# Ledger of designs, part 37: VHH binders against q9uj72

Target 1, 324 residues: q9uj72
Amino acid sequence: MFCGDYVQGTIFPAPNFNPIMDAQMLGGALQGFDCDKDMLINILTQRCNAQRMMIAEAYQSMYGRDLIGDMREQLSDHFKDVMAGLMYPPPLYDAHELWHAMKGVGTDENCLIEILASRTNGEIFQMREAYCLQYSNNLQEDIYSETSGHFRDTLMNLVQGTREEGYTDPAMAAQDAMVLWEACQQKTGEHKTMLQMILCNKSYQQLRLVFQEFQNISGQDMVDAINECYDGYFQELLVAIVLCVRDKPAYFAYRLYSAIHDFGFHNKTVIRILIARSEIDLLTIRKRYKERYGKSLFHDIRNFASGHYKKALLAICAGDAEDY
Key: E = the ipSAE of ESMFold2; O = the ipSAE of OpenDDE; V2 = 0.75 times the mean of E and O plus 0.25 times the DockQ between their complexes.

## First folded at step 20 (VHH; framework vhh_8dlx_2)

Design d3 (at its last look DockQ between E and O 0.80; V2 from the best seeds 0.00; counts 0 for: framework grips)
Fold by OpenDDE, look of step 20:
Structure d3 (fold): chain B 324 residues (1-324), chain A 122 residues (1-122)
Amino acid sequence: as target 1 above (324 residues)
Amino acid sequence: EVQLVESGGGVVQPGRSLRLSCAASGFTFSSYAMHWVRQAPGKGLEWIGNIYHSGRKFYNPSLKSLVTISRDDSTNTLYLQMNSLRAEDTAIYYCARDMKYFWDRSEYFDVWGKGTLVTVSS
């Protein structure tokens, strides 16, 4: 367990930031049929989200046009998704991803798991608000309608954004560990409910103690136990929660690796994680990725993506393939 | 030593045309995209346009109809043709070299000229 590790992103506020000039350059880049995709990458991947918002505002002021709109018109495929994605405030981006995950036929359960298992209470509240404003629907209601069973119940618990924060209680941790152990043994609906309630509502600090006690009691790792006792998206969600509690960057490294290697480069997942984590802990994610898998995230992206899409992703990752 | 030197500036009457030059030295000019930027008195920097080594050109939409950028790689020279000059075009004009690697940049440009003053007045 990595308690108190300093996390670092890959995108930072640019020094000597000039939103007007950026907007001018983007305006030029988006002119005509020959879009300067390199210019788009060079600017937007080297500005933090707040700065990108300022650029959009400047762009609107100067040209009377919406920058995102213009990009959507001029750009295509995954490159468009990256560039447009960068232009969303983080809560709105999460809302966007969740909405699309639930839109149409089928549900991208993995997207729901990834987002709801990893976001803080504050982030959850913000994305709920953004979701409602953008789509005129309640996020909880949509999740409820698109999912079922204990998976749904767990997601519904997470989306409340009411996870405890603060002090730890070792005695309580021991008790909770017993509950988890029993849940793994009995595997009844009631036990599943108790299990997810603990995992969704206890503070990260408390859960770390719980997991330790669980190990002490059962002789088994919490993730391993879950994998043995449960299945389906419920299992995956529980694992995601545990992994995020232990090491959130490591979780995303896992998600990226899986997206790249297990799912034939799942573009949506790769794009979402890179964008969402670029200003938070993407550098740390890169480190975890390299440590765990022996190859850099940069290397894998370079090998599996192509064109300006690849360039954009690599730019967001920043750094050299040899470093991380 | 890498150097950019602008020339061709001066006082010009409204409606006239002016051609600025930028002489590059100390690097492989033909391998770099080049930019023109200007700064009017009391105002911030304004991007005019750029030209890639491939010859592709992009312009500030607000200035597109008034400017043409070109380059001569044989003489390591960048040009800015300005037409129908207005008082508002009064500024110091800079040529700048594009940063080669976008992932290593903190700035748009890594090399600047000293600039040349263009004054449009009747």
Scores: ipSAE 0.849, ipTM 0.951, lowest interface PAE 0.5, mean pLDDT 93
Fold by ESMFold2, look of step 20:
Structure d3 (fold): chain B 324 residues (1-324), chain A 122 residues (1-122)
Amino acid sequence: as target 1 above (324 residues)
Amino acid sequence: EVQLVESGGGVVQPGRSLRLSCAASGFTFSSYAMHWVRQAPGKGLEWIGNIYHSGRKFYNPSLKSLVTISRDDSTNTLYLQMNSLRAEDTAIYYCARDMKYFWDRSEYFDVWGKGTLVTVSS
């Protein structure tokens, strides 16, 4: 690692970017009886999202066609999901994933947890606007309708996108830690409400102080305490919040490992994380993955995926020299 | 060391055909995908098409009916056949070598030819 805890993605703006040439090459790849899937990968995984939007505009201007639509016609299965996902602006990708988590198949509670526990205020605001624009629905109303209990209440707090961003207050951190400790002892509905309000509303900086004070008071790690005290999706959501506050790249590394090994290579989760984190912290996620699990993320993807789908995932993930 | 040299350019009358050649040296030509790119006066680069070592080929949709790309691995030569030439086909024509590995994509191609000028005029 570099000195300090810098986070980095794996996809950066390409130098010497030419959206017209990219659009021409994509046009060649998508026109005719054969599809040049390697060309799609080599271009679209090697441009940042902003550049991909410019390519789509050039493609439309040049050929009068929708690039995403043409890809949907030519591609299938998980490879289609990766390539289409790369073409979504980030707020719309989050909105798209949440929509299908609530209206489709799959791991909808885990998708809700992963997105809402990890996104910043600005990201949540933008995803709500994208959701309304794309689906003519209110995200908060859909979450309310599709979930229940303290799990719902916690998601509803997160989706407000109003986490505090002020200075830390050590005296308040001690008070907050006492509230969390009592909530683990009493486990009433009121205590659950107070617990999730602290975790959803206090700043990351403040919560790190709270977790240290909780350890001082209880002698327990916060995650261990939550696991002992609560169950179900409420417990999983609370743990996700704590893990994201402590080390968000490590949370995503854990999610990827679980998706690959514990759930039989859960494709939607792997695709979502790689795309959503590619320009933010995927390189850091990769480092946390190798530190904790012994094998690189690249290695595990190579062993469990196949074909052009594998190539696309590996291009987004990238690897260290020994992986190649 | 690694080199691509285009030839066959020059002044040609509209309606005629022209075959450009690209001589490759210093690498195993049969192992690489190859491309043609052109640049007309006052315009940006325009991708014409490619051909893989397997013989699969793909063309810019705007040019697909006008050109044919081929390769001869016995002579390490890439070809561009252009038919029914028009004034707008006036350009510098480049051959280019595709990158072999996706992690080295800092440029579009890792080797460029020097270019050959084609002028289509009456």
Scores: ipSAE 0.622, ipTM 0.889, lowest interface PAE 1.7, mean pLDDT 90
ESMFold2 (binder alone), look of step 20: mean pLDDT 83; pTM 0.837

Design d4 (at its last look DockQ between E and O 0.80; V2 from the best seeds 0.00; counts 0 for: pae E 2.6 > 2)
Fold by ESMFold2, look of step 20:
Structure d4 (fold): chain B 324 residues (1-324), chain A 122 residues (1-122)
Amino acid sequence: as target 1 above (324 residues)
Amino acid sequence: EVQLVESGGGVVQPGRSLRLSCAASGFTFSSYAMHWVRQAPGKGLEWIGNIYHSGRKFYNPSLKSLVTISRDDSTNTLYLQMNSLRAEDTAIYYCARGMKHFWDRSEYFDVWGKGTLVTVSS
C-alpha cells in the first residue's frame, strides 16, 4: 500500500541553467520582423518561474528592455497571454488576473471564484500585497465595490486569508453539519451567512469531517444539497469551496474540462490554470482529468487550441506519453 | 553515432574574414534547427544565432552585424561566416543541434560539436 498521492507540477528548475544565453536567444527571437515563437516556447516553458525572473533581469541588463513588454509588442492573441503570463511572479499573476476580472465592463465572477476559493492563507496574503503594490488599490475594497449580496460576503471572507488551522473537533463537526442542513432547509439570510462562515473559516481537515457528518444526517451529498438550495454565483462559489476542500486537483480538472468543452471556448481560464498550477499540482490535475473524463488533458488541448498557442499549452502540460 | 565536427578555425589577423564549417552525421540534419555558440577565454557561453531548414535565421543582437549563418542540407553542413574580425572574437566556436521536440524536455541543445578555436591577433 502506498501512503497517499503527492501533488506535483509539470515545470521544474532546468539543469545547466544559463540565464545570459537564454536572454541572448530571446533577444534574437524578438529582434526583427520575424519572431521566433518556437524559441520563446522552448525557453520559457522549460524554466521554472524563479529562473524566468533571472532571464528577465539578464535581458534588461543586456538590451535595456523589458522582456514582458517586448513580448506583448511582438505577440498577439492567446499566445501572447500564455508567454507574458509565464513571466509574472505567482502572487502578481493572481493579482493581475483579479484586477482584469474586475476592470472594464462587467465582472468575471468565475475568475474571482476560481482564485479565491482555491488559494491558501499564504497565497492570499501574498496576492493582496502584490495587488496593492502593482495597482495602488486594495483588493478587498475592489471586490466589495464590484460584487454584491452573499456572493460578496463570501468572497470578502475568503480574501481575508484567515482560514483556521489546527486540530479537528468531531463534536463541532457534527454541530456545523446540523447548521449546514438547517441552512439548506430554511434559506434565510442569516442561514446563508452561517453557512458561508463555516465553509470559509473552518480548516480543510475539519470541513471534511463536517461533510461526512452532513451526509450522515441528511443522506445527501454536500454539493448536491447546495445545488438544490441555492443559485447564482453564491451557489457556484460555495460549490467551488467544497470541491477545493475535497480534492483541489480534481476541482481544477473540472474547471479545465468545462473551459475546453463549454460553448464559447474559454481560453483565458485554460491559460490561467495551466500557468498558475504548473509548478504546484498540474501533473496531479492531469491524473484527475484522465481518471474523471476518460481522455487526457493533452488530447483535449490538442483539439481545443491551434498553432503556437497549442504548442505553448502542450509544452506547459509537459505532454502525455499516452495520446488517448 | 550522432556527431558534429567543426573546422576552419585558426589564427587570423584583425579585419579579416573567416568561414567556419560544421559537418553533421548520424541524424537527419534537415529535421533540426542548428546553432552556433562561442566561448571566449575566461568568459561564459555566448549564443551567436541559429538557422532552420526553412532558411529562417536569428542572431544574437550584439553580433547581428558581424555574422551570417547558412546551411547546406544536401551535404549536412552548417556554416558561420564572420567578417571584420576583432580581438574580441577570439573564442572556441561550437555548433549545436536544437531539440527536435521542445514540449517534453527542459534543455534546448542535445548535441554539441567538439569546437574549433579562432584566435584573432596581430
Scores: ipSAE 0.450, ipTM 0.809, lowest interface PAE 2.6, mean pLDDT 89
Fold by OpenDDE, look of step 20:
Structure d4 (fold): chain B 324 residues (1-324), chain A 122 residues (1-122)
Amino acid sequence: as target 1 above (324 residues)
Amino acid sequence: EVQLVESGGGVVQPGRSLRLSCAASGFTFSSYAMHWVRQAPGKGLEWIGNIYHSGRKFYNPSLKSLVTISRDDSTNTLYLQMNSLRAEDTAIYYCARGMKHFWDRSEYFDVWGKGTLVTVSS
């Protein structure tokens, strides 16, 4: 049951913000062959995204150069990805991640799942727009071309950004729960369609009722039922949707833990989540992480990452090893 | 008590050089990055440069050719050498201590001096 906990990020607007001075410091940091990576971390991880945009503007105005461009030129590997990633507006960053997830050989289905299952209608709309502007392609078309089956259908449903909001209907919830129950029993294509339609289109509030009714009817948790009845990326996507409905921070805690422990520290996932959630609910994510896994996210990042890359991630995490 | 005290300011003619000092006390000076910042009348703060405990130096690109920062850890003193001073260099000059830990969400500069006034006039 959702307790309605307040969520909190780790990065906040700096109170005495001076974009010109920050740009000056970054200019100094990026001059010559000796890059001051510590300065980059100390500034960019201590400013909110809006402030970072202002810094970039000031930088451009002062030096006639693009800050992101300069960073990309002078920085390398995952550290570059972190620093550059911080400089994207949230919708553009999502678009960036999605584009890269679908670019080249293969598709990063987990990235698609993570983003599309977790974003609000507004966020989805904005990322679609950003995607089109940045890459001159339609996000929906690209998703369609890069995926297949019920997985594709579900993603296509999510990317519409037309999930219902606010209204709850207990009677309808009971009906939907029955549909979900039947879907789990029959497992036909038609049932899968009905299942994903419910999960993708009903409001979070409504789905919470649906899940409760489902448990009442079946005696089984929705996630457990999905895991038992379905497989592949379709299953993973359905689970992601359910987890986000229940507790979005907990979902990201799960994703981070899996990225760190199950996938040998999957850098892209860790970077993406930390950056994307830093101003939204990363502190709450940290809390969930510690509660569920017994160790702090900070601790795990510190143990598995190295160099300035580690420093950057820890700075975004903004916690002490003794804290959650 | 942690304290920074700037000195060496005054009135100087254009084209001249000036060396400012910043005396640090109350903390392990050698463990901190130190910065110079200035504020011209009616203008915002301008970052001049910094020096790390390792001796690495970074400068504002616009001022790099005109300034040199150094430190003496034995005397807990930070220096700013300025050459070829111009009227536009008139400002209050501050030394500031950089944060030690990047995960601290406090101000980037956690300690400031009171500043020393430099006036460049003919």
Scores: ipSAE 0.891, ipTM 0.967, lowest interface PAE 0.4, mean pLDDT 94
ESMFold2 (binder alone), look of step 20: mean pLDDT 86; pTM 0.862

Design d5 (at its last look DockQ between E and O 0.73; V2 from the best seeds 0.74)
Fold by OpenDDE, look of step 20:
Structure d5 (fold): chain B 324 residues (1-324), chain A 122 residues (1-122)
Amino acid sequence: as target 1 above (324 residues)
Amino acid sequence: EVQLVESGGGVVQPGRSLRLSCAASGFTFSSYAMHWVRQAPGKGLEWIGNIYHSGRKFYNPSLKSLVTISRDDSTNTLYLQMNSLRAEDTAIYYCARGMKYFWERSEYFDVWGKGTLVTVSS
């Protein structure tokens, strides 16, 4: 059951913020061939996104240049991705990540799962809008074209951003739990559809009840049942949804751990999560990470990343770095 | 006591040069990045540039051609050389110590001098 724990990010609005001065310092840092990467880290990781936007505006006003553009020109590799990523508004960043996940050879299904399973209705609407504005394509259409089967159907359901919100209904929860249980037993296409409809459309509060009832009926955890009954990206998506309903920070902790340890430090995932969650619940993610895995996220990043890239990631994770 | 003391300010005619000094005490000067910042009357703070302990220098692009920052670690002194001064360069000039660690989430500068006034007038 969800305990309603307070969640906290790692990046906060800087006090005594001066966007002009920051822009000046960044201008200096980006001048010539000798880039002051430390200055970039010091400024951009210590400002919230809104403040970073103000810096970019000031930069543009002062120098007639785009800060992101200049960073892309002057920076390289994953460090560039971090610095540039920080400069996107959250919806645009999500849109950016989704677009890149679907562009080129193959599809990064895990990126799609991570984003669409974890975002609120509001966030989904905003990212859809941002996606359309930035790429002149419809996010739903692109998802549809890049995916298939029940996985696609589930993503399409999520991307609608129409998950119910509001009061809970225990009786309904019991009914839904029965449906889920039957779905796990029968495993037909129809049952898969019913299952994903419930998981995608019911409120988080309602789903928590559903999961409890499911446990009562089946004697099995919802995640375990899904893992036993389903496979592929459909399974992974369903699990992601359930995990986000239970504990979103814990889900991201899991994603980070997997990215770091199971996928040979999957840079895109690590960068994406740190940036996207830095102002939302990254501190909580860190806590969950440490609680579950026995080592701090900070420790793992420190050990597996290098150079200014590492510094940047650690800066985003800044706080009680040694403790979490 | 950690302190920074600027000197060298005064009234100067346009087109002239001026060199400001900042005397540091109370800390290991050679271990810190040092900055120059100025504030014109009625305006906000303007970053001029900095110099790292390594000797690397960075400048505000708008001022790069007009200023040179240097340091003498043997005397714990920071310098700002300004050339071709203009009326718009009239300001209080401050030296400031850069934060050693970025993860402290503090201001970029943890120590400020009191400033020295530079007035450029004909």
Scores: ipSAE 0.886, ipTM 0.966, lowest interface PAE 0.4, mean pLDDT 94
Fold by ESMFold2, look of step 20:
Structure d5 (fold): chain B 324 residues (1-324), chain A 122 residues (1-122)
Amino acid sequence: as target 1 above (324 residues)
Amino acid sequence: EVQLVESGGGVVQPGRSLRLSCAASGFTFSSYAMHWVRQAPGKGLEWIGNIYHSGRKFYNPSLKSLVTISRDDSTNTLYLQMNSLRAEDTAIYYCARGMKYFWERSEYFDVWGKGTLVTVSS
């Protein structure tokens, strides 16, 4: 389903698609003593995910081997993460990233925020199904056990995947804006609970009305108000929700910029966003990135990544060398 | 102006060897990976293998013991040596140029030869 303004990805179904030939080329690249990494990039970044699944089936049928397994054996480091990540169906990739965010050393709260604040009801439903199938665990139970406080409560509401759709009620928007304004003034546990329930449950269209009314009554931008009123991962999650409601491609552009510049090149975040958004809105994300930061995403990746890893990221980003 | 022209096809008996050539013109041959692909009658395309300027070679696992790819960058020529030919090797054989930059959003093979027919029969 569409959930807002027109958006566009960077990876589309390849014309004249031949999964048998692609599987033969991948076999040549992976099954010898040497690995043809350039071949892997050229094939896998130029097929949509559905076509990659057909290639994996052809590879298994032809050779009796698991394509992802062969790539993990032959490849290393961040290049492995990109190539293997491209081979996951989108719901399973989200599930994979969430599982590793919670089961590694510590919890990667920024990964939880990025995925759960941005996904649609349908994407959340499919991600929960994939998580259960792959890990034999319930996603909601794992979030509950790995998080706490209002941060947990907000994630638990998002992961239900039951946000209202297509509904607008201007009178209710005014009431909801008043509740948000009071929550920023009083900051009680009950105000925090009502605030996150509004942000998690109201439709995007309704929330845009709510944010407009909030500006009218408070004179303050919603993000600025949240930043002044709250802290920690709860505050970061609330901001992510607001940004996704307003302009989801701009939220991801901000996340990419932060991942590239704020504390060095955070490879996991860059890889995740490029893969997960490549068929959805990555072209629109690129436009927002250049509009806000002055340099193109392509330029920044070229300057901060290297080797076959860089080539793979640039192929997914799909801009040319002159893109500024 | 970019052109690939295969030669050396024809009728050969089973068990014999055959060497195909691909003459390249209109581009810097040494800058590109070169490929061989074939198509048997009524079947889809089958990738045979590739070779880089460095001499690194990769083969379809199903054909690896039957073929050898080489290149001569001084004469802009790609070669395919086929040994112990079988009736199932009857196909049109094409050379193809791999793309130079992965972020250019092009097909993997941006230039194809016209093909040369190899018929393996008694």
Scores: ipSAE 0.602, ipTM 0.882, lowest interface PAE 1.9, mean pLDDT 90
ESMFold2 (binder alone), look of step 20: mean pLDDT 84; pTM 0.850

Design d6 (at its last look DockQ between E and O 0.02; V2 from the best seeds 0.00; counts 0 for: pae E 19.0 > 2, placed apart)
Fold by ESMFold2, look of step 20:
Structure d6 (fold): chain B 324 residues (1-324), chain A 122 residues (1-122)
Amino acid sequence: as target 1 above (324 residues)
Amino acid sequence: EVQLVESGGGVVQPGRSLRLSCAASGFTFSSYAMHWVRQAPGKGLEWIGNIYHSGRKFYNPSLKSLVTISRDDSTNTLYLQMNSLRAEDTAIYYCARGMKYSSDSSESFDVWGKGTLVTVSS
């Protein structure tokens, strides 16, 4: 039995889809004197990713040009990032975001955490393949070289894409909870290693049992205990894993709220989550956001962003009907 | 090391045919769209056509009846067959690797060959 099995996105396959007509309209929008940005939004946010791939193929066939390349040339700033991002197959989008998180000066640890803590075994396998094909680099080697310490060790376990699936074992859950409790008390390097191996390798179903036993033993919620015991990006990664095990849509709602309201988070986080979750659970994420924070995600995006960038984000978010 | 090496250029008489080859190395050739581009003396670049990994082909409309692009994924080779050559077909011919998806930079082709000169005269 899986917690949260019934989730919904906001973008669905369009009925009466005509990729040739869509490609013609995009060509007209991109080749005009002033780029028709509203046309780009009205088409690309109203087609699913599979349909967008067919549009890109028709565009290449019709004009001999790469649609993503043309949009990058004509568009700027965050609006460019949204429109280009919509045109990536999901594994390649994850690979693209990880590459740019690590390329150049500095590393965007929040991007690494968000992607690697939340993706399934299958998604991780596909993103590693896409990363190798697109960049001629090994994703695991790049993570190893760009990170350090227990943060690196935890990311390296996640990126293997080998989390256990299958039966729960209540006796083992009690043992695992005792290990986590001792790790919060003693905090040695060996205890940190055992803690992250449990969180990275046990199934979601088993970890939910572990978290129940942890509360029985310690009297504390697992997230609260991690926040009190650890710090830095290691602490943030451990919290991300626990939150994803419990309620992945709520984790993304938390990330969106932080990206909108906290310093040190940037527009790319909002863009990445809206695009990556649009066909998976973004509607459910909207519900968790409103429940937790009082105002809808739509309301906060409207106040946060402006211009065609705002219009594109709101089109992906697809409303705030729960406010009425 | 990623490389594209054109061959088969030279001096040819008007009305004749010529086949150009592009040998690819250092990457998974079958996964990429491949292009032919030419540059006549004193002129800008002119796109000739492409062939996708799926085998679909597209041509510059002004050259469609003159050229045929093909690929052999087993030998990592791209081909350009040109027929009924004219003096205006004199140019340096390049093969180029295309990517459907790119980094944040605005690049249509990420790898170019050195080019092979075709001269149509006499």
Scores: ipSAE 0.000, ipTM 0.110, lowest interface PAE 19.0, mean pLDDT 85
Fold by OpenDDE, look of step 20:
Structure d6 (fold): chain B 324 residues (1-324), chain A 122 residues (1-122)
Amino acid sequence: as target 1 above (324 residues)
Amino acid sequence: EVQLVESGGGVVQPGRSLRLSCAASGFTFSSYAMHWVRQAPGKGLEWIGNIYHSGRKFYNPSLKSLVTISRDDSTNTLYLQMNSLRAEDTAIYYCARGMKYSSDSSESFDVWGKGTLVTVSS
């Protein structure tokens, strides 16, 4: 029986926090012809999001200027993305990432998968609200318009944020496992629908039972079965859901590794995950990363990123801990 | 022992100038960014500005026109030149050592002086 591990982030509320003084320092760093990027890193990566919001408020009150706006104006490239990203409340950041993933030509399906497969009902609700407020559009509608097929259907299911919670039923789990097994064997549209309905709507606790029963019935791991039976972004989404149910930090470790090694350091993914998970389970992610891949996340970031961008990412990771 | 000692404070009339000093000891002064911070009676800490080992300076925008920070690495001394002092500038002035940026998470400052009182009064 899989039991969830205690998870830990890398960014915590700073003790003796003074939003006014921080705002003053940031003002000093951003104002004028010279920008102190190190000061930005030293402050913003060492404050939790709530504290950063307070700093932004203080900054606005003191200078009559928007901190994010000033950062966007004064900063460039991926460093800007990191610093600005840190300034978003989590739901708004998710909304921001989703919007950009769907904006323009093409869609970043991996971003949609990563976010929608990993977020809780509460997080999904909040990001939907944030999305609507920020962009004056419905997240579901945009997802629907930007995607197709069973991939779309699955995303639409996830974005409802109506996954069951808490209750487990072993008998039902066995039944669901049979359905999943049949779906893998038949691979019809109907079976795909049934499969994604189970994966999207059953509680994590229940799904863990389902996956165990699936293993018992089929003799095969759920992820392996999905990989064998399905393809495309639908497959990737299903796998993401299963991985998140099993071990969410491990999923993000996988995503980070893939972003760094398979995609030539996909900056958007790395930035998004580090920022989004910094206060939740980034330390655990680092641990999983080290355990799974033999090298620390810190090491890989250090080797593949450069400049203040690298410094910022490493700061978010909370340094080079000997352990991982 | 690492320590910072501020000096030069006192009572001064409005419109006058004052130069504060901060003597550093116990560490390689030239390798650190140094900051000035003040606290007025009944108010919170206010960041004044800093100077890096490179000589780069940053100031609180609200105070930039009234203050100049400098350093003498040969004597391990930090300076704060204040001009056109006002009653509102009455405060305890602190020098603080800035953290060297590293891969490790840390506070903005790790060493503080005891402060020197500046009273602007007619």
Scores: ipSAE 0.297, ipTM 0.718, lowest interface PAE 1.3, mean pLDDT 92
ESMFold2 (binder alone), look of step 20: mean pLDDT 82; pTM 0.820

